# VHH binders against Cytidine deaminase 5 (CDA5), part 4

Target 1, 346 residues: Cytidine deaminase 5 (CDA5), of Arabidopsis thaliana (Mouse-ear cress) (q9s7l8)
Amino acid sequence: MAQQYKFVFTAEQAASEGVTDHKKLPKLIRKARNLVKAPSKVGAVGRASSGRFYLGVNVEFKGLLPHFSIHAEQFLIANLALNSEPKLTHLAVSDNGTVFQDPCYDCTRFLKEINNAHQIEILIKNAHGRDGSFKSLESHMPDEFGSESILSAEPSLLLMERDNCLALIDEDSAAGGISSNADLCSFLKLEALKAANKSYAPYRKCPSGVALFCEGEVYAGWYIETVDRTISLGPVQAALVDFIARGEGKGFDKITGAVLVEKKDAKVGQEDTARKLLEKIAAPNCDFKVFHCQEERKDWITGAVLVEKKDAKEGQEGKLLEKIAAPNCDFKVSHCDEELKDWIKL

## First folded at step 14 (VHH)

Design p4 (from m7 with A104G)
Fold by OpenDDE, look of step 14:
Structure p4 (fold): chain B 346 residues (1-346), chain A 122 residues (1-122)
Amino acid sequence: as target 1 above (346 residues)
Amino acid sequence: QVQLQESGGGLVQPGGSLRLSCAASGFTFSSYGMSWVRQAPGEGREWVSSISGSGRSTVYADSVKGRFTIARDNVKNTLYLLMDSLKSDDTAVYYCARWTDYSGEFIKYDVWGQGTQVTVSS
């Protein structure tokens, strides 16, 4: 029975299914599609650089608009992230088990965020073709799909290990204490924070994480941002990927606790969307709590000197230090007319 | 009958290591999250570490992070706490506790062991 809800295959396990190389990815597509609980059954199969194979399935939520849905490709990518896979090498997607098509535009954007997106090969197989062919993801992407962040100079690094260095800002952030009400552990809060610290949000800088509680097990996910914010995967959706992948067929209605951790006054807030989604799918009495985090401050940084050119744009002064230094940091700004290269020699 | 029984406590020198065990019986062990809690003499209870039913998710108090490791064997119905680099401040009675339901932001407990004494002294 455990095999029926399997979303990750070792190389050996895949081999037992006849998948001995990337050309045989379609052999797992039926397994993926059989796991879909939506009317439309889309399966995705991916090969990771580790040699493991991952399944993705589309997820639809009854009573919610399609934009809440998770595409099979998104599921797969989230599944990779949740399992700390650093690279995707090959991908096959099919809605009928026979034809293998390009990812949709939204999923293509997601895939493009992966650090090795230029190396990803997509299986294309038409109804008349026997073996199909692989093409580069890059060959399919419009030229406008650059790996470079439009809003940031940072490259696309989805699936790379990340630590956002976030800490809870609430008074109960101390992990060592117990509640006066004999509640001894804020487990979901801590897990949600861990998830938030793994969140990929390079553009809007609004990382968030969610932890779900179901019958003694905790499932977690984090916000996965794309250059197009409308295509991003919310932290609840990502947590649900974990739930589906590890929950052995349990229903969402068994989720009785949820915690969201996000930045205070985040430009991209997840609370409303998270609440709406959970209200619709989780247990009626699901306890949903929101906590806020901020970047950890280095309290040991109590003094800093910024040297900048006089012509430096207003507002760049100490923004970084404001984020990481002690609140009482003695921050001084000095202006120089000389090139910084001359200062490095000092 | 639902029962938890701790073992493995003892006297150890600072910097030493100890492994605690908690044997569970009377329930489906893998279906429940578990925690370690400790109580020093004259002090209140202190949360130490928690682990989800499958063992995939673990969390630690800051005071023990990097030194303690919580683990479980669901086949043996046993919870473990590996304690390294022990300090005098780690001296306490250590309890294992079973999760019940989640309420608000907190995990609640419904079953406790009798505890095992850990003493760290030179």
Scores: ipSAE 0.693, ipTM 0.881, lowest interface PAE 0.8, mean pLDDT 87
Fold by ESMFold2, fold request of step 15:
Parts: C-alpha cells; structure tokens; sequence
Structure p4 (fold): chain B 346 residues (1-346), chain A 122 residues (1-122)
C-alpha cells in the first residue's frame, strides 16, 4: 500500500493485503493485473521459499513479434531470480482475476527449468461454483517429469546461485585494447558482465547479460535458456523485468544507455534481437553497446564435478568424470585450487 | 548550489582500515549515481568504485575488489568508502564524483568534491 508500483512483498506486507498464507495468494492477483499495461491483462502471483511474495505481469511490444513479449510467468520467475530466490513454491495465474488456469505448454516448459519444478503448486479454479485448489506441476504434466534415466547435459538450476566464470576478452577489458580513460567507470559493462555470469544457459552454453541505464539508476538481467530456444527469455527482456519491478512507473523511453555482454562467436547470439527491441522502446538517443566475454574455465570443471558427486546416480557420475578428464582440458594443474587438484588426479 | 565534500582521510599503517565520507548538498542525492576516483602523487586519476542512485548496484576496480566497500545513505545524503587491508599503493587523494549521463561505455561526471588525502605508510 505504500508503493503504487510494487512487485515484491514481504510476508508482513502481504498480510496487510489479506495474504496470511499461500491459500490466500489469489488476493494479490488484482494488484498484479492492475500493473499490466498490455491490452491483454495477465497477472501472476508467486510465493517463494523465503516467504516473500512476487508479482508478474505480461509485457507486450506493439509492432514486434510475439517472441519478444514477456509472459506473466516469465516475468515472475525473472523477478525471483533477480532477488536471489532459490525456489518458487506456489503459483497463481489469471487473465480475469477469478478463473485460474493450468499453465500453457510454453510456460510449463519454462517452469521446468527450476530445480523444484515438479513440486511447484499451481492454483486451479474454474468459473463455476468451486473454490480453487492447488495441484503440483508434475500432476498437471506428468510426461515432462517421467524417466530419471534420461541423460541431460546440465541440471535444471534456473534459480540456483551460479558463476559462469566469464571475463571480458582482452580487447574489451580496455577500450580498444588499452586504457586511456582510467578515471571513468564502465558501470554498464561491468553490470552486464556480472549478469552474464549469473545467466542460465546450460544447453547451448551461450550465457549473456544486459544492463540498462535510466536517470542515475542501473537495471540488469540475464539470458534464461530453456530446452526449446523459442521459449527462452532474452537478456534484455530480463533486464526490463528489473526495470519495471524497480522503476516506479518510468517509461521505457527514459532508458538512455544499454550494454550487452555475450560470448564471442556465440552459437546463440543476442545482439540482433536486443538491438531490435531497444530501438523500438528505448529513448531515441539510447546508446547501445555490445562487448564480449570468454570462459576462464578453471572453476567450470570444479563446479560440474561437485554437482555430480552431491546428487550422482550410478553411471551418471562416471560420464561426467570422463568429460572432466578429456585430453583437451584447458587447465594446467598449477592453475587450480587445492580441491580441484585432488579431482584432476583422477 | 551543488556541492560534494569528502572527509575521513588520514595516515594509516599497511593492513589498516579507513572510512571515507562524501557529504552531498544542493541536489536530490538519491537520483544520482556516484563514484570514487583517486589520484596518486605524480599519477593520473584512477576510478575506484561506483554505486547506483538507489544503492542496489555497485562495481569495483580490480585493484580494490574484496578490500573496499562502497555504500550510500540516501537519508543522510552521504556516500561512503570503507577501505580495509590497505596497501601502500592505495596512497592517493580520493575524490567523490556525481554521475551526469551515460555515453559509449562510460559514466560521465559533472560534479567533483575537493578530495581527501589517504596515506598508507609503514
């Protein structure tokens, strides 16, 4: 009630709106739908494991294809990620405030990238005569959670903490390969690199991040990949979630600077789609720059082994260790910390 | 009348700690990002750290990461730099600077403080 453009509620703030537990989650749906500026008003409300409540709204861009849009569920998940929430526990989505439907195929597959996705409780409420009830995402789409023996390149860790161990390539570490502006701050470049390091891109290994500048403030977001690229959330869209959630109603036309950091020669490049979107919505004089990063790869190998040992099943652990021991490993033993040295001895 | 005034500099032993303050007046402090920039004797200016208007986003030069912490108090209109594990290389005049706009890859500054001397000497 204190802020007109509020997308995150503590348990106490939610209680002041009548939400004292997850069963009353729908009482926030009207607030979410009232924050939508698109013609079709879809609201999402979620409870995180921290006890905080989050709003998501759909965002549409007139004159751009639908894959540029942000779905209310994508907004909600990005909002959780930007606030370091490790788990979504309950979700309610409605386009009219009274009927709460099953998530669509695309949104269900997006939610699948979350570590506890099978346990996310979805509110289902029909138009006629019955109070809503929560059902797990797994019960809604059991075929998506079937065999545990199916091999995967990476675990589903969208909301988990991560560091992709990316650094700017040498030519982008200093403007033109040498620093001539040592007293100036490359704020957006550094924030976009930090965002790229948080990026969830396990399938095609092309993480990226975006930072936006508006009136003395910086907003950031990162690429969130799904198995099907077409339902992934782009880094600009994730940064716009931050902008909308924290920007207190500012228009996109007040964004005057933007930086994308992505891997050089990325198989899944973000520059063209980012430029198209920003040229449509940002200030006419918005300065958009692209810089490139590369893996320093030392901690990548260590991280993969640690995840496998903690949650390993017979046979799956062996395949990961074979990849770590590949003859073309980029690391020398002398570049590793003590724990990595023990694993390299394999 | 836009003003920035640094304070809190002094002489400290290597490994010691110091807190710099930058008092802001004459403008809406929370609407502007801020930076710390230092200048060692006989050297050019070197960017140290920056913070966004809300304080949500902070960045640091590699030379100070893990040792320095930038912070702001938007109620007291004050910017801080908490410096730990000081080295002789940190000896410099430290300036606070207000962001004005973004151009190319850099934040531009339009208002500077007068500076405060930090000396790290064994």
Amino acid sequence: as target 1 above (346 residues)
Amino acid sequence: QVQLQESGGGLVQPGGSLRLSCAASGFTFSSYGMSWVRQAPGEGREWVSSISGSGRSTVYADSVKGRFTIARDNVKNTLYLLMDSLKSDDTAVYYCARWTDYSGEFIKYDVWGQGTQVTVSS
Scores: ipSAE 0.755, ipTM 0.910, lowest interface PAE 0.9, mean pLDDT 81
Fold by OpenDDE, look of step 19:
Structure p4 (fold): chain B 346 residues (1-346), chain A 122 residues (1-122)
Amino acid sequence: as target 1 above (346 residues)
Amino acid sequence: QVQLQESGGGLVQPGGSLRLSCAASGFTFSSYGMSWVRQAPGEGREWVSSISGSGRSTVYADSVKGRFTIARDNVKNTLYLLMDSLKSDDTAVYYCARWTDYSGEFIKYDVWGQGTQVTVSS
């Protein structure tokens, strides 16, 4: 029976596997672990708010340092993002299929970037325990890690839809140019840009995207930044998650094209890391190119005013607006005494 | 024999809609990305839209973005182009083309259809 490389399950599909609720997440862990191509087999199973179930697996790259590796939890979260899932509700992680444990420290930090991180329930199950128990992700992390970084004050918005409003800088980006040449479409470049526009990079504001080409299919991923420098997921890694999830077991050596799109003169550039990773896993047949993007000057948005009630606790909405507002947008908050719904005046 | 055959072209008024089809035969359709390319009289070929093998990834030229939709049915081995809000400038012969090997920044084509004429005129 062709080992079905399946990383996403509908509720119905999960039910066919005996997973009818979040308590039965462990039933999918074997499937996850069987998909791992590494000495250590870590599986993650998550339930999304949509009712779908997602698998995560650890990925190790031969000949590369561990920092290039993808944790099972990271894989799962990237898989959620790639499928436009807004929320993770339940998570189970196991390295042996019997014991379910807390995510590692780094993965916990990564998980905390999710918009509903405080609602995420984690399965804890001992080897001898029949049913396990769920605990809140929030209960696992002491408050102390978030307070000191100015960056920690920003709302976690991972898995929220984003548009970074990026455009390609390259003179040849005229998608409309009549190319006399039979080569009419830079598909990867456009897909990489699309990915870059979805990139979660709120801290250093260096969004990036990658598109990979393999046998008529394109796989894309984007940079997912964490407050802590150590556990961010690079755009190539994210694209590889897509490749693994949808590539039906194809090897990385089948990737023949790759494009990175990142900001010009980005403080945090991804090119070197991307190149190193691709050279290791897809060389020599992978053609890797880098293009640069910039923020579209929405010259028309010069300011935004948030009107909120005086007693409104510094709502997540104001912080969200500040993040969405173009760097050149003057954002002002006005308080009104009237029972007016929060509105944004541009 | 590998073959692509376009259909669905015709005369339409500005603001009208058309649906083009491209029937594929002689190869595993789902394993190949596909594109629509058009050529107006006296002009060079212009890329219109592309779709990956699975249909998950789609891209459009700026000139047609928001008006055209590329889709595919891999069971029927058919590529589609839904064209809405048609303009006079959309008048052209429309070709479907199969992706071949990736080279540099561009996808090359190795198989072309015969084309179907789309005329947008009052």
Scores: ipSAE 0.720, ipTM 0.892, lowest interface PAE 0.7, mean pLDDT 87
Fold by ESMFold2, fold request of step 15:
Formats: C-alpha cells, sequence, structure tokens
Structure p4 (fold): chain B 346 residues (1-346), chain A 122 residues (1-122)
C-alpha cells in the first residue's frame, strides 16, 4: 500500500517498492524527493545495518539564515539516530532523481562523525545507468586527521548509544507539579532530558535536547555536534526531523509546546536559536520553556592507562574499558615488556 | 459520549502485582496521550505515569519508576498500568485521564475515569 508520509522502511516494505538490495536504492529517491516541502528538492536514501531503509529530505525555513536549514543528509542521519540505528552502510543522494553524486564537503564532514564513516558506500550513478556503482566515503575524503587506531580513534561516535549522565538542577528537578498541581505531568521536560542524555557533543561538551508537543504526541531530538562547527545540527532541528518523519504531514504551526534542556553555563547555548526558530514556525501561542541540567558525578572510570606488552594483540583490553568507562574517559596506551597487570585493577 | 472506564483494582499483599485497565470509547484513542493519577486516603491526587498517543514516549514518577509499566493497545483502545513489587504506600484510587493540551509546563487533562481501588495490605 502507498504510505504518503513514510520515512522508514523495513526490508520487506522496501522490497515492495522494488528495493530488493542496496543496488536498488534509487527506487526510493522519488519518494524522498516528493516528501520535500522546500523549493529545492533534495532526497537522501540510506540503508542501515539492521536492513531497514531511511529517507532524508532538506528542510528550509523562510526568512531565516541558511545555518538554520537541515540538509537531506543531516535529516537522514538524525532519522537513523532517532531510531537507534548503529551504522549507516549505504547512501544515495540526488537533487534531480536521476544523477547521484557525492555529498558536498560540509555533509561529508557531518558523515565523518559516524564511527564506520570510512566504510559508508556512496552511490554514484549517471542519468542513464540502470544501476550505479558504489564508492566508499573514504575514497573521496581528504585525510585531515592522523592514522586511526582502536584506542586512539577520533570521537566519531554519532550513532553509538550513550548516556551523558545528566540530571535536572535542583530548581528544575520536579517530575510533576507541587501542591495544587501534583496531579500534573511535566512530560516534555522529562523527554527533553532523555534527549539531552543521548546528545552527541564531544568537542564543546554542551549536550542538549528538545521535546515538542503536537496533538497528543511528543517528538524529540538532540544536539549533534561536528568537529566542523559550521554543520552541527541543533536540538530543535533534530526534533523537527522527528516531527517531520512521524508527524504524518502536520504543519509546524500545530506545534503548541516545546522544551529545551541544556547545561546552565553551556559554552554553546541553544536557547536563543531555538526561540527564534520556534517563534517563526510554531503555533503563535507555543509554550516554550528552558530547563537546565548538570552532570551527575559517577563512580565510573574517568581515565585509564592501558599497559600492553609489545607482543600482545592491539585493542583487546580496550573493548573492556569502553564497556565500563564514562563517556569522557581518556584512554592512553603504554607499552612495556613487563607482565600486563596495571590496567586490570581499575 | 467520551468515556473512560477503569478496572483491575483489588486487594493484594505487599510484593504482589496487579494490572489495571482503562477502556476508552467515544473518541479516537490513538490521537490522545494518557496519564495515570492516584489518590491515597487523606491525600491529594498524585501523578503516576504518562504515555503519548502512539505509545512511543513514557514517563514515570520517581516513586514508581522500575516497578510500574504504562502501556497502551491502540487496536483495543485500552490503557494499562502493570504494577509490580507493590508497597503499602501504593494504596490509592487509581484514575486514568486523557490529555487535552500543553501549557504552563504541564500536560492538561479533560476527561477522567471513575477510578479503581488498589489496596496493598498485609
Amino acid sequence: as target 1 above (346 residues)
Amino acid sequence: QVQLQESGGGLVQPGGSLRLSCAASGFTFSSYGMSWVRQAPGEGREWVSSISGSGRSTVYADSVKGRFTIARDNVKNTLYLLMDSLKSDDTAVYYCARWTDYSGEFIKYDVWGQGTQVTVSS
């Protein structure tokens, strides 16, 4: 059956659209482009490691600067993140439905925040080919960073599951009302905190989350930071991806509530940007509130020294440390000829 | 015509379990979020748990987190509260309530059920 506002396809649903394997990704690009409401129609289609297929579309906001906009590739990656997909395996992007080319420089930098970015296969297809060819993202990417290693890798963890261990500050901490409001629920505040706890903000350490309310449903998204700050995706924009992907064509003017949760003294504050965007696009009476969070101290490992014999396999001990380490744990590798024991007693 | 009807309350020993149901009629159930609210003897009403229209988003009061589970079946138009590890402090009348809008930091309610009694006693 035709499903008008569909942004996620199971393998079976994609097969019913003619996408029986990753080589057929172009058969979904028309659907993606038809979901674009901006004048310039860019569609993105991606295959996740789960076997599901995702659509991305560009989003433009009339009267706002271009950095408020959402690129189709950003939309796609946020859509994966919102659905807990750990890996993007194949990507196709087109602005005309027939030619498929590399992502632009800025979108390539955004994709590099994914841990398997070097393995992402990009469809290259001319206008008359029935099937294109795939090239790895690595083959088109300048190597601006040093060599990768298991313990010295970049913080390229965008799609990895995380918990920033944030709690609301005491003045904001009530989950429900007090006194005459004790029967009421602070739903958006709690959802925005959950979103902030999923936020990917490794460079400036300013995670944040947004929850939106529309007609009995809640939509959420979180700040996704890039090393190239010009293409970071704001938490409001990520929440709008959720709204577009699940809102079944509802207009932004039906959004009547919004909450931002961010750190009190954030170096990268989101409040002014979120307010400007919501004032432009949401319902005239949209109730927008900002609450603040802070990191809870944990009995996690906050730093580690991995001591490794020269003849030991690289990386085996590092997998254990990642399982038990705090999100901010720095891993350092030292090599010695002694028996390896210094890192096991954390 | 809009109606919420609760059931499943009763007497249970500490550590026991109960399943509350709230049958909805007269409206498009999946278009509305829902909450459970309880009132203990001699106390005011207290929010317990809430769920969005699709069921994808759920939140819980700290006093019940980890012990209670809110769920909904949008095919059967029914809201549930699955209560495990019940304590004497959970003794209350439990109400289901339908969301109407969001303002002033809170979800607002416009329709309430009649309530169902849950009693946790040795």
Scores: ipSAE 0.822, ipTM 0.935, lowest interface PAE 0.7, mean pLDDT 82

Design p4 (from m7 with A104G)
Fold by ESMFold2, look of step 17:
Structure p4 (fold): chain B 346 residues (1-346), chain A 122 residues (1-122)
Amino acid sequence: as target 1 above (346 residues)
Amino acid sequence: QVQLQESGGGLVQPGGSLRLSCAASGFTFSSYGMSWVRQAPGEGREWVSSISGSGRSTVYADSVKGRFTIARDNVKNTLYLLMDSLKSDDTAVYYCARWTDYSGEFIKYDVWGQGTQVTVSS
């Protein structure tokens, strides 16, 4: 018995649906389009380098402006990111099941943020034509890639695994309860921080993450920034991708808790957008909270080098030379006299 | 009836390892998140680790992070806590608890096991 709300297929599961190779991607497009709940039904199907196949669907929110919406391609890429897929190899997108056209300009700019974007093969097939053909994203839009895309070399690209080295600010930093709540767990706060640490925000450097709670399960997503911020995918929208992909058809009105973690003084803040969206779609009394994070500070003096004072008359010059010889390493002062301590500072 | 039963506790030397189990019955186990909570002699209960219903999400208290691993088997309806590098401060009765809801930034519990004693000598 097949899971009715399935957004990820192993190679074997895809083969049981008739998809034995990338040329058969269109056979999954009907399944993707049937999972769309919006009036306009756009489906996306992608093959990852792992051999797995992923579905993407458009998501629209009644009563909210179009910039809250999730495009099928954005859904697909978020689905890949949430499943730790390093590369998308083939993509097919259709709004009618028979014609497979290029992504729109906005979705193309979103796709450019992924690893090795220039090599992504996109299915092009006209109405009632033969099987169609794949063409690379670069060959379709050469002006966007130049000689070789700079995106292919960057270590912080969208699908690459990352750690933004974020920690909650002191006033928000409890991992579990305090005194009267010591037996309780701040699960969503911790998951939202993990999501913020995976966030792709290279341009404005305002990473953020969201965790959602529904009926014993937690769903998470993170901010995915593009060069043109207007096509970026918000952390709530990314978490909703996780919710739709794994939530077994549950309605958004079953979401009863949500946490956003973002930087305290973020130039690109997510709280207002997240609150507007959740107030519209989540349970009427969804418990939504915002906590703040900051980058962990790392001084040029800090490293593996440890300065230990045994006696002020012994090794004083040697300890200073050890510090100077390894200025890039973490360093802490232990049992030093006050003169050395002041000299080593920051 | 809805029940949770811990097992696997015992006496162990510092640096040793133990594997706790929590057998669940009377409810759809995979539909509920679970937590381990411990209580040292003369103290209140302290959260240790939590896992979502599917098992995809896990979190740990700082005091056990890197040493303990929470896991679940939704086919056998069993929750686990793998404890390594045990310290005398880990001596406690360990309880498994079922999530009921989320409010006030915390997961709340509605069903508790009877507990299993873990003793780390000296």
Scores: ipSAE 0.786, ipTM 0.925, lowest interface PAE 0.8, mean pLDDT 81
Fold by ESMFold2, last read:
Structure p4 (fold): chain B 346 residues (1-346), chain A 122 residues (1-122)
Amino acid sequence: as target 1 above (346 residues)
Amino acid sequence: QVQLQESGGGLVQPGGSLRLSCAASGFTFSSYGMSWVRQAPGEGREWVSSISGSGRSTVYADSVKGRFTIARDNVKNTLYLLMDSLKSDDTAVYYCARWTDYSGEFIKYDVWGQGTQVTVSS
């Protein structure tokens, strides 16, 4: 019943829209562009390795500087992350529905944070072309992938599952159900902490998460950092991606609660940006709270992606991490070749 | 009129299992988040678990994590609490509650069921 605001398609649902393979991505671009509420309508369509298709749209906030906005490509990647997609395989972007262009320079740098970025196929279609062609992201920006490729010493793990092993600081955890308010649920605080634990912040180590409340539903997103901090996606913006993708057309003015969880005294803080954005767009009575987290006990493993060689016995390193990790810490096992596994151990 | 009615409580031995149900009527069930709250004899109310309207988001009190599972069926308009590995400390009246809004740090409730008794005895 709510298909007019659809941002995720199974392979079968995409086929019903005429997208029977990745060459037909343009058939979804008009749906994406029709979901844009900003004056300039940019749509993005992506195919994930799962076979699902995702839409991205640009989001602009009147009266705020452009760095508050969300690019269609950022929207798309956040949408994948929120749905636990490990890889983006194909991408099409258009601002008019007929010409399909390269991602802009900033969006290309954002895409480079994905572990298979050099293999992402981008649809290129000029005006009056009958069919487009795909080219790899690496061929689009060969200088960005030369000696500084994503397979160098700093792996790009944006879409990989992670747990930063964060817990609320003691001052903020006492109100969460053990205090005098034991009958009350701190739903947004707990969801924002879960989001902070998924945050991709490898460069400045300042993960954060946001949870939003609207009419019985909760929406969440996390900070996604890039090497060039100016193109990073803030946790509020990522939560707004979730809100738009699942909110069934609800206006931002229906958001009545919000919580940010970030590290105490973070050098890359999100509170001022989140407050300024929410004050502009959310309900006038929106209750916005900020809580702080820290890494669990420093003598335990506080966050890990365990990468095993393809010949390794399954679960051996995972069992060790389970034994020594903090009680509330989750970890995942991933497999890679010898080169990548050595990096992960460092 | 809006109504919530719990069922499925009873007497169970430690280590046993129970499945509580909360039947909802008089409102669009999927538009509201829901919580389970319990009250032991002579004690205050204690939050147990919560679930968002779509069912996508769930949270649990530390005392029940890994043992209890909250779920909902938006076709049958029913909220569930699946309780495993029950302990004597779980003895309480269990209430379901409908979310109304968010204020400060907490979800507020506007509709409560009458409760169902769960007794775990050794």
Scores: ipSAE 0.754, ipTM 0.913, lowest interface PAE 1.0, mean pLDDT 81
Fold by OpenDDE, last read:
Parts: structure tokens; C-alpha cells; sequence
Structure p4 (fold): chain B 346 residues (1-346), chain A 122 residues (1-122)
């Protein structure tokens, strides 16, 4: 049963399927397409730098708009991220198992967020073609993609390990006091926080993570942001990728708990979308909670003295210290009086 | 009958290591998340660590983070707690507990072991 819902293959496992190199990616496409959760059967097969092979499947949610859907390519990339794969080297996408095409425009943009996007090769194969050919992802990118990348101040670092240094806000943690004898652990909250800390949100700086509970198992995902927000993968969607990949065919309706961790007053909030999606697909009694996080203050700064001249315009230095210092930082501002200057000159 | 049985406790010096085991029987072990909980004398129960059914997800209390490792062998129906760098404050009866259905913010437990005593003393 475990083999039927396999989304990750070791090199050896892939070899057993006849996939001995990147040219044989199409041999896994049937497996991917069989796992699709949508009317249209789009499968993706990718080779990671580790030598592992990953499957992606498109996912549609009944009764929800297409923007909630997960493209096969997105699924694959999320799956890579969830498995801490640093690079994607080869990708094959097919909606019929015989023809392999370029990723769609949105997926191409999504792929471009990967740190080694310039190295990614896409399989192109026609119906009558024997082996197809690989082309660089870059070769398929419209010229417009180049200009947007320049505008992004930050390099594309999707699939790179990230630690957003987030901590739960105490107000939210205190409410979770170990109630009486039976409730001793906020597992989902901690897992969601972990996920949030891995979140790729370089543009709008709104990382978030989700943890899902289903029959004793926890599934987690995080927000994967793209330049175009509409192409971004929400944390619930990412968690569902984990759910699908590891859940061995379990239905979403078996999800009975969910936790979202996001920044307080995030410009890009995920709560509404998360709630809507979970309400539609999870168990009717699914308990969905939202907690908030903030960047950890560096606790190493426990004291600071700012010496300013009396006439010095309130410098930004104090504000900076407030952001980076420990909450209990003893911050003192001393004004250098002319008298002190004279004393130092003496 | 559903049962959990802890073992591996004992007397250890500060800085020492112990491995606790919890043998599960009477249920499909892999289908349940598990936790370690400890109770020091005169104190309430303290959560130590939790692990999901598959073992992929693990979480730790801050007090034990970096020192303790929770693991499970679903073939052997056994939960483990590897405890390194033990401190006097780690002295407690350690219990393994099975997760129930998720309810609210916290996981609940329905099955407990009898506990195993861990004493850290010079």
C-alpha cells in the first residue's frame, strides 16, 4: 500500500522503475498522474540534486475557486522544500503521459524562485518523439521575466534552508497554559512555528506556517511566496502537499486539527484563506487556531548606552536598538553636555 | 488491553545519560502520536516531548531541547526518550502517554503508563 502513494523515490527506487537517469523521467509520469487529485491529470516528475526523484500532482478542491488549486509543478517544488532538497535539476510535466510540455506561465514564475532556476532543465517531448529533449528553464522564460528579477532586491532563494528566527508571541502562548490533567502539549502550534521559520517570504516579509493533525500524524507546510503574490503557495496548501505526499491516501476530511502561525498584523495575512480552505475540505469539527509570531530579539544585547549630543536630532539609533535588543535591555540615553566635552578635553 | 509500560529509569549522575523505553500493546502503535511527560516530586505534570505517529514530527519542551531526543520504533511498538546531559532538575517520574483525537489547542492523552523513576543526583 505504501508504494501506491509514493511521491519521493531514491535513486535506487527510481532505478527499479527504470529511471536510471534524467532522460527516463517520463517513466514515472504515470505514477504521478495516477495520484492526481483533480479532473485534469497533470503530473510532474523532477530530479533533485540529491539524486532523488519527486512527483508532483495537480490538486483541485471541490467547491473552491481555481486559485486554491495546486499545480503539479507547485506541488513538486513544495515537496522538494518539505524534504529539504536544495536543488531541482530536471523537470518533466505532462497532462497526458505522452507529451511533455513547458510549465505554464505561472509555474515558470514559481520555478524561477528556486535558487538554481538557471540550471533547471525542462523535458520537451512530442507525442511521436522517442526521448524528447531537455531545454533550460531560462530558455522558456519570456523576456519579461528578466526584468522582474532585477527588481527583486533579493536573490531567488527558494529551496535554500531558511530560519526566519520567529518566536511565538507570549500573549498567545500564555493562553495555552497547560490546562488541567489532559492537555499537556501544543504540538501543532510548535510545528506550525517551525514551518513558519522555514517559510519563504522574501518579498513581503510575511512568513507563515501551518500544521495539520490527522489521526495521530502531523503534516506541516509553509508559505512560499513569489514575486507575484497570486502565484504564491499558501501555508495550508503547502501543508496539504505534505499531507498528500505522506498521508497514504487519507482524505482531507480526516483532518481534525489545524494551526496557523503568522506574524501579528501581517500585511499578507493567511488566516482568511486558510480558514476558507480548511472549512471546505477538513473534517466538519476541525479545530482551526491561529497564533502569532514575531522576530526573535537578539537577547545578547542586554544593555546599551546611547551618547548623543544635546542638539542631535533624535537619531534612528535608538529605534534600531529597540528592534534588536532584548526585551529587558537596559537602554540609557546620555546627553553629552558641553561640560563633559570640556572634561574629556582636559 | 491497551497498555503502555515505561522502563529504563534509574539513578544517574549529573551529565549522565539515560534511555527510556515505553512498550505499547493492545493498539496500532503507528496510528498514534506519543508523548513523554514527567512529574517531579511535589510538582505538577510537565510535558517533555512529543512525536507524531510516523515519527517524522518531533517537538520538545524548552527545558530539554538539545538534550533529549524522542524516537519511536513502530515495528517494535516502542517509544524512546534519549536523555543526555542530565541535570538534577530532570529528576522525575517519566510517563509515556498516547494521544487522543485532537481537540482544541492541545493534544489530549487517554492512555498512560505507570511511569519510570529518573533520579539525577551526585
Amino acid sequence: as target 1 above (346 residues)
Amino acid sequence: QVQLQESGGGLVQPGGSLRLSCAASGFTFSSYGMSWVRQAPGEGREWVSSISGSGRSTVYADSVKGRFTIARDNVKNTLYLLMDSLKSDDTAVYYCARWTDYSGEFIKYDVWGQGTQVTVSS
Scores: ipSAE 0.396, ipTM 0.775, lowest interface PAE 1.8, mean pLDDT 86
Fold by ESMFold2, last read:
Structure p4 (fold): chain B 346 residues (1-346), chain A 122 residues (1-122)
Amino acid sequence: as target 1 above (346 residues)
Amino acid sequence: QVQLQESGGGLVQPGGSLRLSCAASGFTFSSYGMSWVRQAPGEGREWVSSISGSGRSTVYADSVKGRFTIARDNVKNTLYLLMDSLKSDDTAVYYCARWTDYSGEFIKYDVWGQGTQVTVSS
């Protein structure tokens, strides 16, 4: 019924819109651009490795500085992350529906946090009506992908599943009410903690999550860090991506509750930014609370999952994992396809 | 005339399983989050589990996490609680409750069912 605010398409649903393969991504760009409420209408369409298709739109906040805004590409990647998509395979971005061009420098840096970034295919199409072509992100900027030292390489695992092993600090830890409130639920606090545990914050180690309440529904998102802090996506912005993608056109002024969970004394704190944004856009009586979390394990390795190439010899990968983890670290060995191996090796 | 009606309770041995249902009528079910709340003999009410209107978000009390599963079918307007590995201290009347709003730290409720008895004993 309210399908006009659709941001995720199964392969079958996309085929009903004329997208029968990745070369026809532009068939969805007008739907994406029509969902934009900002003055400049930028749409993004992406195909995930699951075969699903995702829309991204730029989001601007009236009366706030541009650094609060969400680029269409950031929206798209957050939408993938919120739906547990491990890989983006194809991307098309347009601000007019007919010309499709490379992401800007900032968005390219954001995309590079994805583990398969070098293989993401970008649609390039000019205004003269010629068929577009796909070029890999790596072929567009080969020096950026080849300039990293093996010894200094950091994992780029934005879309990979993770658990930061965070728990609420003792004073915040109750899941439900106490005494006369024992029948009540701390729903947003628990959802924000779940979001913080998914947060991608490998550089400054300050993961965080936000949960929003609107009319019987809950929306959540987490901090997505990049090397350049100025292009990182805040947890409130990521939660607003979820709200826009699933909220069926509801205005931000219908958000009546919000919770942020972040680490105590985080060097990159999110509370002031989240409060400023929510005070401007949410319901006048929006109840915003901040709770704090901490790591449960001293040997925890944040922002990385060790993956081995398929069919790796047992013992060799086990010894390497023991070498890079702390001596008493509990860890889980996971194996992925070959295309992920180069970014988690020494 | 908003109504919630629980069913599916009964007598079960420790370690057993049970499925509770809560039939909703008189309102747009998918627009409201729902909770299960239980009351053991001689005790106050205790929150068990909650689910958002779409069903996308679920949370559980520590006492039931890993053993209970909350679910909803928005086509049939029915809320479920799938209970596994039941223990004697799960014995209670189980109620479903409809969310009204969020204030402070908590979800608030405005409509309650009549409850269904779950008894775990040999």
Scores: ipSAE 0.807, ipTM 0.933, lowest interface PAE 0.7, mean pLDDT 82

